VHH binders against q9p4d8. Designs and how they scored, part 33

Target 1, 280 residues: q9p4d8
Amino acid sequence: MDFMKPETVLDLGNIRDALVRMEDTIIFNFIERSQFYASPSVYKVNQFPIPNFDGSFLDWLLSQHERIHSQVRRYDAPDEVPFFPNVLEKTFLPKINYPSVLASYADEINVNKEILKIYTSEIVPGIAAGSGEQEDNLGSCAMADIECLQSLSRRIHFGRFVAEAKFISEGDKIVDLIKKRDVEGIEALITNAEVEKRILDRLLEKGRAYGTDPTLKFTQHIQSKVKPEVIVKIYKDFVIPLTKKVEVDYLLRRLEDEEDDDATQKSGGYVDRFLSSGLY
Short names: E, the ipSAE of ESMFold2; O, the ipSAE of OpenDDE; V2, 0.75 times the mean of E and O plus 0.25 times the DockQ between their complexes.

## First folded at step 23 (VHH; framework vhh_7z1x_3)

Design bb1 (at its last look DockQ between E and O 0.68; V2 from the best seeds 0.00; counts 0 for: pae E 3.8 > 2)
Fold by OpenDDE, look of step 23:
Structure bb1 (fold): chain B 280 residues (1-280), chain A 121 residues (1-121)
Amino acid sequence: as target 1 above (280 residues)
Amino acid sequence: QVQLVETGGGLVQPGGSLRLSCTASGFTFSDYDMNWVRQAPGKGLEWLSSIYSSGSTISYADSVKGRFTISRDNAKNTLYLQMNSLQPDDTAVYFCARIEWSSGYIEFDYWGQGTQVTVSS
């Protein structure tokens, strides 16, 4: 996706392609993480004496990654959401001014805290090679975790783009729901049980296909293949719900920008105004 | 039952034009975003164009932008693709696909049988 071409960002084909790619990335990252034991010590606060840091080894390493990544403009990208926004540094690269495609408050939609919590407590135990510690691979483990977390974060927060596109697509129907602050209605609108089932079935198939990597058997340590069913469960129980949360949270506020504009321009439906802005 | 039926394909010379039609049935056509996609031999599925249910939001892949035009007639439950300046690399099976939204996904939930477009001298 090219965020420098705002007119293409919400193209349905582009969104779909991005989502599919992110799906693959997440699955691959899970597989990579599955090479290592759960290693609870990585997630325990102050388990290791990290200088000038209060938190877990994962927290520290993730923070350091984000610090580095921020300097190379990673988080200037509209689809990237940091876990530790307070550690971000200014980029030394030329600044990229991405045009705004999402609502003004889009950056306020952040569920990374929940992602991190769920990842360490629920996802890691499900995908890890085994329970317990693997002291010789703590660093590698944490690195794999970071890849998982970042890919999950990107995917889940990409719900904002999906939500924006849905808003445009639905028009008056969704506007009415938003005005009523009908969360259940909005959630129902953004959910199709048959499609969801297909998505989960696809994930199952991908899990089966990708999990057959024979290279895993050549590792020095016991490695387990991520069960496709676990991947499906993770999506069903966590990824999809959190994505929906992001969508709902985004949509509930979607009229805020328009209300501000309407104070200045009395004419046309919310959808028409958006379309007239030249984004589509 | 949801059905999409593509028509209008055929053999054309380079530089020629075709108009594809997709007739929808079994659902409220006007409520759905519709797409054209194609699959060339030995290649994957390629998204070409989308038109939202409102009809006012349209998008095109770069590969067809300026040459293809998507439109819809809700009264006739029909989706159209006007293809101009056709080239040999446009040879493919063209599908009409319905979009459905769910769980943070955008999916093509229904497809037609497709219509063959062959561009050859």
Scores: ipSAE 0.815, ipTM 0.915, lowest interface PAE 0.5, mean pLDDT 91
Fold by ESMFold2, look of step 23:
Structure bb1 (fold): chain B 280 residues (1-280), chain A 121 residues (1-121)
Amino acid sequence: as target 1 above (280 residues)
Amino acid sequence: QVQLVETGGGLVQPGGSLRLSCTASGFTFSDYDMNWVRQAPGKGLEWLSSIYSSGSTISYADSVKGRFTISRDNAKNTLYLQMNSLQPDDTAVYFCARIEWSSGYIEFDYWGQGTQVTVSS
């Protein structure tokens, strides 16, 4: 997929391949995090005396990473969504002018607060090697957390690209649902129970396969494996529902770009016009 | 029972043309987005082109853009791939695949048996 070529971004094969790759990354990151104890001090507000900061060690460390990464254009990319938008800084690198693929409000669709909450309260306890603290590994633990959070965020917010492709695919049917503000109808349109079962079955198989990987990045202790069923449960209970929320929130606003588009040259309409015209 | 059957493959010389067909049965063809995929000898799968259930073309892979045209006839339950300016690198088994959507995923859930296309001497 090439974000400089909008037609490759909405290619259904490319979208599927990207989603599968993101899935692999999440599983790997969970396995890497599973080498550490739960380490609740990492997530406790003001556990450490961080100057001029109210929050957890994880909050601080992630926000600093995002500030630095913004300066090298990470959050200029259409598929990156920050946890701490207010810490982003101007890049010192030449600007990349990505063509518009998503609706003009796409960067306002952000569920990272929910992701961070669920990660800390539900995911960490489910994948950690055990309860307790590892005082000598606080930094390494939090770095593994950042990898998990960033991969979860990318996967969940990629739902915006899937939603845009779905909008184009369904045409008038989804337009009617949006006009009615029919949230349940939109959610039903983007949900297929048989496909969800296939996704969860694939995750179970991948979780079993990754359990034999000898090249784990953080190997310092007796290695613990994440149970494949835990990975499946995290997807079923959190990743899939949050992705659907992103899709619904994106779709509910999609006609805002259409009603303001008196001409086919307006921003956010290029790929839609391209597909409708039959151009390559 | 869902079935997809590809036809129209064969041996052609470089620069030649072929038209592939994929006949669908066992489901409401007009409700589904469809894709053409190929697999060259000893290589992985390459997604070539997708088409919406409505007949609007979604995309083409860079390797075939300008040379291949996807289309469908919903009344005949048939998906087509017109392949022009064929080159030896186009030699592959060509498959049609059905597309399903759910939960922020796109799945290719049913495939045909494939039809061989060989471009040589």
Scores: ipSAE 0.304, ipTM 0.713, lowest interface PAE 3.8, mean pLDDT 85
ESMFold2 (binder alone), look of step 23: mean pLDDT 80; pTM 0.796

Design bb2 (at its last look DockQ between E and O 0.70; V2 from the best seeds 0.65)
Fold by OpenDDE, look of step 23:
Structure bb2 (fold): chain B 280 residues (1-280), chain A 121 residues (1-121)
Amino acid sequence: as target 1 above (280 residues)
Amino acid sequence: QVQLVETGGGLVQPGGSLRLSCTASGFTFSDYDMNWVRQAPGKGLEWLSSIFSSGSTISYADSVKGRFTISRDNAKNTLYLQMNSLQPDDTAVYFCARIEYSSGWIEFDYWGQGTQVTVSS
């Protein structure tokens, strides 16, 4: 995805490709995380005496990563959403002025808190090598967690782009739902059970393909791989719902920008106005 | 039952032109975004072009931009791909694919059987 080419950002082919790549990344990150035990201590608030910090080891490390990443323009990218927006610093690199493709409030859509909570409480136990502590690998564990979290965050929040595309695609139908603030209707509109099933089936296949190590049976210390079924469950129970939430939250507010413009331009449908702006 | 049927493929010389058609049935064609994709021998699926349901939003892959033109006739439930300046590397099976949105995904949920396009001297 090239965000400096706004006319290509909402290309359906590009969006799909990005989504597929993100799936792979997430699966790989889960596999990497599966090398380590659950290590609950990493997630316990103030388990370790971290100077000038109130929180868990993961919180600290993630926040430090984001602090560093912010200085290299990571969060200037439209598809990146920080877990700790308060720690972000200005970049020392030349500023990139990304053209706006999403609605003006897109950066306000943030479900990272939920992601973090679900990740530590539900996802980690499902993908970890085992329960309990692994004191010698706390750092490595947390690093792997960060990769998982960032990839999940990116994927889930990428729903904003999908939602935008859907908005453009549906036109009046979705506009009516938004005006009515019909959350259920919007959710229904953005859900296709057959497609969802196919996605989950694909994930299962990917999980099988990526997680298979025939040589593990010959090792004395078998490192656990993530079960494909667990990956599917994670997507079904958490990734998909959170993505839908992002989409719904985004869509519910989607007319805010148009209302501001309509005060100036009385002519044409919401879709036509968007398209006329040269973004597509 | 949803059906997509591609036609118009064939053998052409380099620099030649073809017009592909995709006839849709079993669903409200005008409600869906449509795509052309292709698969060359030994290669993966390549997205070529999309046209939204309204027909006003069109996208092209860089590989075909300026040469291919996507269009649709909702009254005829037909998707078109005008291919100009064809090159040997355009040789592939071309598919019409319907787009569906679900749960934060964009997917090609239905495909046709494809039509073979061969560009050779």
Scores: ipSAE 0.765, ipTM 0.906, lowest interface PAE 0.6, mean pLDDT 91
Fold by ESMFold2, look of step 23:
Structure bb2 (fold): chain B 280 residues (1-280), chain A 121 residues (1-121)
Amino acid sequence: as target 1 above (280 residues)
Amino acid sequence: QVQLVETGGGLVQPGGSLRLSCTASGFTFSDYDMNWVRQAPGKGLEWLSSIFSSGSTISYADSVKGRFTISRDNAKNTLYLQMNSLQPDDTAVYFCARIEYSSGWIEFDYWGQGTQVTVSS
């Protein structure tokens, strides 16, 4: 995907290809994290005496990585969403002016706090090699956690691109749902049970494929592998619902960006209806 | 019941042209975005072009940009692909596919049977 060529970003083939790669990355990252124990000290607030910081070791390490990454323009890209927006710094590299592809408020659609909470409380216990601590592996464990969190965040927030494509496609019907603030109607419009089943079935097949490679079978221990059913459950219970939340939150505000000429093209009076609703 | 039927394939010489049609039934065609996708012998699926339900073109793959034109006639429930300047590498089965958006995913949920396009001397 090339964000400097906005006509290619809402190309549905490109969006689908990106989603496939993100799915593969998440599975790989879960397998890498599964080689460590649960290591609850990594996530315990103030477990370690980090100067001038109040939080967990993971919170600190991730925030420092995001600070560094922001200096090299990582969070200037439309598809990167930070866990700690308040630590971002100006880049020392030449500025990139990405053309507008998503709505102006897209950066405000951020569920990373919920992702972090679910990851530490639900996902880690489900994929870890076992309960307990590995005192000499705290840094490596947290590094694997960062990879998991960033890949989950990217996949979930990519729902904004799918929502934008859906908005452009749907015309007056989705506009009516937004104006009524019909959350259930919007969620129904972005949900198809057979497609959700296909997503989960594909994850199950991918998870099984990782376990059937004869070369890997001779070099890996069983307790270091994530069971395919765990991956499917994480998607069903967390990734899919959070992605839909991102889509709904994105769509509910989408009329904030409509101009008068867009309103005339789609249904006339758009901006007047938006402004008259008291959204400002 | 959703049905998509492709027609218009055949044998052409390099540099030639073909126009593919896809007739849709069993759903409200004007509500759905549509694709053309192809599969060359022994290869995976290659997305070619998408068009919004409104008739505005979304985009083209680089391999066909400038040579192929997607269009639709919502009154006739028909999707079209005009293919010009055909080359041997365009030889494939061409499919019409419906696009469904769900749960932060994009799925090609219904396909036609495909129509064979063969470009050879």
Scores: ipSAE 0.508, ipTM 0.773, lowest interface PAE 1.8, mean pLDDT 85
ESMFold2 (binder alone), look of step 23: mean pLDDT 80; pTM 0.795

Design bb3 (at its last look DockQ between E and O 0.72; V2 from the best seeds 0.71)
Fold by ESMFold2, look of step 23:
Structure bb3 (fold): chain B 280 residues (1-280), chain A 121 residues (1-121)
Amino acid sequence: as target 1 above (280 residues)
Amino acid sequence: QVQLVETGGGLVQPGGSLRLSCTASGFTFDDYDMNWVRQAPGKGLEWLSSIYSSGSTISYADSVKGRFTISRDNAKNTLYLQMNSLQPDDTAVYFCARIEYSSGWIEFDYWGQGTQVTVSS
């Protein structure tokens, strides 16, 4: 998909292909993180005397990465969501003006605080090599954590693109639910148990395949450190529910754009397209 | 019980046209978005075009834009693909697929058996 070409972003096959790649990236990142122990000092607030900072080593390192990446336009992209929005800085590169595909408030739909909490308390213990510390590997461990967190964030917040596609497809029914503020009704509308089972079954198959492919660097690392069923449990218990939360939060506000953009959107009807196309 | 049946494939000369049909049964057709996909010999899947349940087109792949037209007739439970200006590279098995949205995922949950399109002299 090309975010400069909205039609490629709205292509449902492209959306699905992107989701498949994000899933693969998460699995690979879990395998990389599984080489390290849990290393609780990485996550303990004020464990290290970091100048002018109150937080964990991971918090600091991730925030510094995001500050630098923002200066080179990373968070201008519609599919990138920061963990630390308050550290972002203006880019010194020429701005990229991405066409609007998502609702104007899409960057306010951000569950990264929840992702970070779940990652450190539930995911790390489930995928780590052991429960101890590796004092000489703090930086490498935290770098692997950053890759895990960023890939989880991208996959979970990509639910905004799926929610937008669903809204366009079933606007009238969703509109009624939004007006009633029917959170449970919206969640039911975006949930299909058979599809969820297919997601989990595919993850199990991928986890088994990675453990049996001797040509991949990471396959040897997952034999005793990351079991396929742990990956499935993380998706079932955390990734899927957080993605649904993102979708519900996105959909609940979707009518804000319809009210604000009503005249502008409708003024681009057939006549405007005909005249702008140059047909004579 | 859900069934999708493609018809209309065949042998055609370069520059020719074909119209594929996909007849749906076992579900409420006008509640679902639909897609056409093809697989050329020895190649992977290529997503060609999607259409909303309402009949508005969602997208076309660059490879077929301007030559192929997706449409549907909800009264007949039928999805169509009008293919014009066919070239040898269009030789493939063509499938229709039903689209389902769930849990931050897009799934093509039911597929037809496919219909062969061969473009050669």
Scores: ipSAE 0.572, ipTM 0.812, lowest interface PAE 1.6, mean pLDDT 85
Fold by OpenDDE, look of step 23:
Structure bb3 (fold): chain B 280 residues (1-280), chain A 121 residues (1-121)
Amino acid sequence: as target 1 above (280 residues)
Amino acid sequence: QVQLVETGGGLVQPGGSLRLSCTASGFTFDDYDMNWVRQAPGKGLEWLSSIYSSGSTISYADSVKGRFTISRDNAKNTLYLQMNSLQPDDTAVYFCARIEYSSGWIEFDYWGQGTQVTVSS
């Protein structure tokens, strides 16, 4: 996806392609993480004496990554959301001014805290090679975690783009729900059980395909692979719900920008006004 | 039952034109975003164009931009693809696909049987 071409960002084909790619990335990252044990010490606050830092080893390492990444403009990208926004540094690269495609408040939608919590408490135990500690691989473990977390974060927060597309698609129907602040109604509107099932089925198939390495059986130390069913469970229980939350949170506020514009322009449907702005 | 039926395919010479139609039934057509996709022999599915339910938001893949035009007639429950300046690499089965949103995903939930387009001298 090219965010410098705002007119293409909400192309349905582009969004779909991005989503599919993110699925692959997440599954791959889970598989990579599955090489390591759960390693609870990585997630325990102050388990290690990290200078000038209060938190877990993962928190520290992730924050340092984000610090570095911020300097190379990672979080200037509209689809990237940091876990530790307070550690971000200014970029030394030329600034990229991305055009705004999402609503003005889009950057305020952040569920990374929940992602991190769920990841360490629920996801890691499900995908890890085993329970317990691997003292020799704590660094590698944490690095793999960071890849998982960042990919999950990107995917879940990408719900904002999907929500925006849905808003454009639904028009007045969704506007009414938003005005009523009908969270349940919005959630129902953005959910299709049949499609959800298909998505989960696809994930199962991908999990099976990606997890198949016939050569592993010949090794003395077979590294555990993530069970496809676990991947599906993770998506069902955590990824999908968190994504919905992001969508709902985004949609509930979606009229804020338009209300500001309406103070200047009285005419046309919300969707028409939005589309007429030339953004899409 | 949701049905999508593509028509209008055929054999055309390079530089020629075709107009594809997709007739929708079994659902409220004007409530859905519609797409054209194609699959060439030995290749994967390629998204070509989309049109939102309102009809005002349209997008094209770079491969067809400037040559293809998507449109819809909600009164007729029909999606169209005007294809101009056809080239041999446009040879494919063309599908009409409905989009559905769910749980943060965008999916093509229904497809037609497709219509064959062959561009050959």
Scores: ipSAE 0.838, ipTM 0.923, lowest interface PAE 0.5, mean pLDDT 91
ESMFold2 (binder alone), look of step 23: mean pLDDT 79; pTM 0.790

Design bb4 (at its last look DockQ between E and O 0.71; V2 from the best seeds 0.70)
Fold by OpenDDE, look of step 23:
Structure bb4 (fold): chain B 280 residues (1-280), chain A 121 residues (1-121)
Amino acid sequence: as target 1 above (280 residues)
Amino acid sequence: QVQLVETGGGLVQPGGSLRLSCTASGFTFSDYDMNWVRQAPGKGLEWLSSIYSSGGTISYADSVKGRFTISRDNAKNTLYLQMNSLQPDDTAVYFCARIEYSSGWIEFDYWGQGTQVTVSS
């Protein structure tokens, strides 16, 4: 996706393609993470004496990654959301001025804390090679975690783009729900059970395809790939719900920008006004 | 039952034009974003164009931009694809696909049977 071409960002084909790619990335990252044990010590606060830092080894390493990444403009991208926004530094690269495609408050939508919590408590135990510590691979483990977390974060927060597209698509119907602050209604509107099932089925198939290693049964080392069913469960229980949360949170506020504009322009439906604003 | 039926395909010479139609039934056509996609022999599915339910938002793949035009007639429950300046590389089965949003995904939830477009001298 090219965010410098705002007119293409909300192309349905582009969004779909991005989503599919993110699925693959997440699955691959899970597989990579599955090479390592759960290693609870990586996630335990102050388990290691990290200089000038209060937190877990993962927290530290992730924050350092984000610090570095911020300097190379990673978080200037509209689809990237940091876990540790307070550690971000200015880039030494030429600034990229991305045009705004999402609502003005889009950057305020951040569920990374929940992602991190769920990842360490629920996802890692499900995808890890085994329970317990792997002392010799703590660094590698944490690095794999970071890849997982960042890919999950990107995917989940990408719900904002999907939500924006849905807003444009639905028009008055969704506007009414938003005005009523009908969270349940919005959730219902952004959920199709049949499609969800298909998505999960696809994930299962991908998991099977990507995770199949017939040679694993011959190895003496406990190196297990992620079970496809676990991937599906993770999506069902965590990724989908968190994505919906992001969508709902985004949509509930979606009229804030328009209300500010309507104070200036009294004519036309919210959708028409948005479309006329040249974002598409 | 949701149905999409593509028509209008055929054999054309390079530089020629075709107009594809997709007739929708079994759902409220006006409420859905619609797409054209194609699949060439031995290739994957390629997204071509989308039109939102409002009719105001249209998008095109770079491969067809400037040559193809998507439109819809909600009264007739019909989606159109005007294809101009056709090239041999445009040879494919063309599908009409409905978009559905769910749980943070955008999916083509229903497809037609497709219509064959062959561009050959």
Scores: ipSAE 0.825, ipTM 0.926, lowest interface PAE 0.5, mean pLDDT 91
Fold by ESMFold2, look of step 23:
Structure bb4 (fold): chain B 280 residues (1-280), chain A 121 residues (1-121)
Amino acid sequence: as target 1 above (280 residues)
Amino acid sequence: QVQLVETGGGLVQPGGSLRLSCTASGFTFSDYDMNWVRQAPGKGLEWLSSIYSSGGTISYADSVKGRFTISRDNAKNTLYLQMNSLQPDDTAVYFCARIEYSSGWIEFDYWGQGTQVTVSS
C-alpha cells in the first residue's frame, strides 16, 4: 500500500495484505519476547533512578523511542499511533503531505493506554519464558516489549482503515445508525462470528508453523515457549475487542467530516450543478 | 449453501480478450461487495479488483488498471471481469470471492473453484 496514493490504501486486497503482515509480525514478536523471563521490574513504576522521569523502565524507553521517531516523521504517517502523544516533537525533515484517507479526527482514536496496561498485566505473563527476573537482560527484554507493543498498536488501530472501508461500502444504512447513536447496531454491523473464528483458526495454524521455523531470530537451540493457543486467546480476549472499540469510536464520529450540500443540489440536481461548475 | 462458480476462462493469444463470469447462489448477492483474485503458477494470490454491492468500483490493482473492468448484474446474481490486452503474465487461475468486513478484518469468506486463463501463442 502507498499512502501517497489514496486509491491503493482503501483497496480491500491491500488492506487485507497489510493485516496479514501485521498478524505475522505480532506472532513473531511474541515468539521473540517468549525467550525472556517476565522480569516484572521492567514494568514497576520508579524501580530505576531515571532522571526527571516518573514511570516504569518500559514507559521511559518507549517514550524516548517515540520522541526520536517523531523527529523523523514516523507519526506523520496515517497508520502510526503513539503511546505517548505528549512526548512527540517537531520533525527535522521536510514534511510529507499525505493525502487524507481517514477522517480528520482519526488521530484522536487511540487505545494505546489500554493496550499498554493489558500487555504488561496479561500478555507478558502469558508469553514469558517463566516468572522471575532476567536482571542482566532488562534492556533487551524491554526492546522486545516495544516491538510487541508497536505491532499490537498498529494492528488494533488499523481497524480505522477497515471501518472507513465499511462506511463507504454501507451507504445509507450506516449513516442512519450513526445519526441515531446506535452503538449496539454499529457493533453488530462490524461483527461476524464466522469471520472471527477464521481469524483465530489462522492464528492457530501460523503459531504452529512459526514456532518450528529455524530461521526465526533468537531461536538458537531454544524451543519456543509460546503455545499457539496462547496467541489465539490474546487475540480473542484483547486484540479483537479493542479493534472493535476502535471501529465503533471511529464510526460514531464519521459524519463530522461530511460537507454541506451546495446550493445547486437544492435547485435541480445534475443539470443545475453542471451549469454552476462551468462544464456546460 | 453459498456457491460461487466462475466461467469464461480459456486459451487466448497475447493481446486478446476474455470475459469472466461468476454466478452466485445461496445468499443475497446484492448485499455483498465482491472481488476478483488470481493465482499464477507457483505464485501467491494477487488481488485484482473489488466492486461495491451497489455496482460502483472500489479498486483496481496497478497490474490490471486500464485493461480490466469489473462489473456486476445484481438481477442475474453475476459478477464479471472483462479482460483486454492480455499478456502472458496474466496466465493464472482466476477466482471470484465474496467480501465480509468483521472485527477490523476483511475476509474473503467464500470463493469459487476458479477458472483457468492461459495467454500463449
Scores: ipSAE 0.574, ipTM 0.805, lowest interface PAE 1.6, mean pLDDT 85
ESMFold2 (binder alone), look of step 23: mean pLDDT 80; pTM 0.801

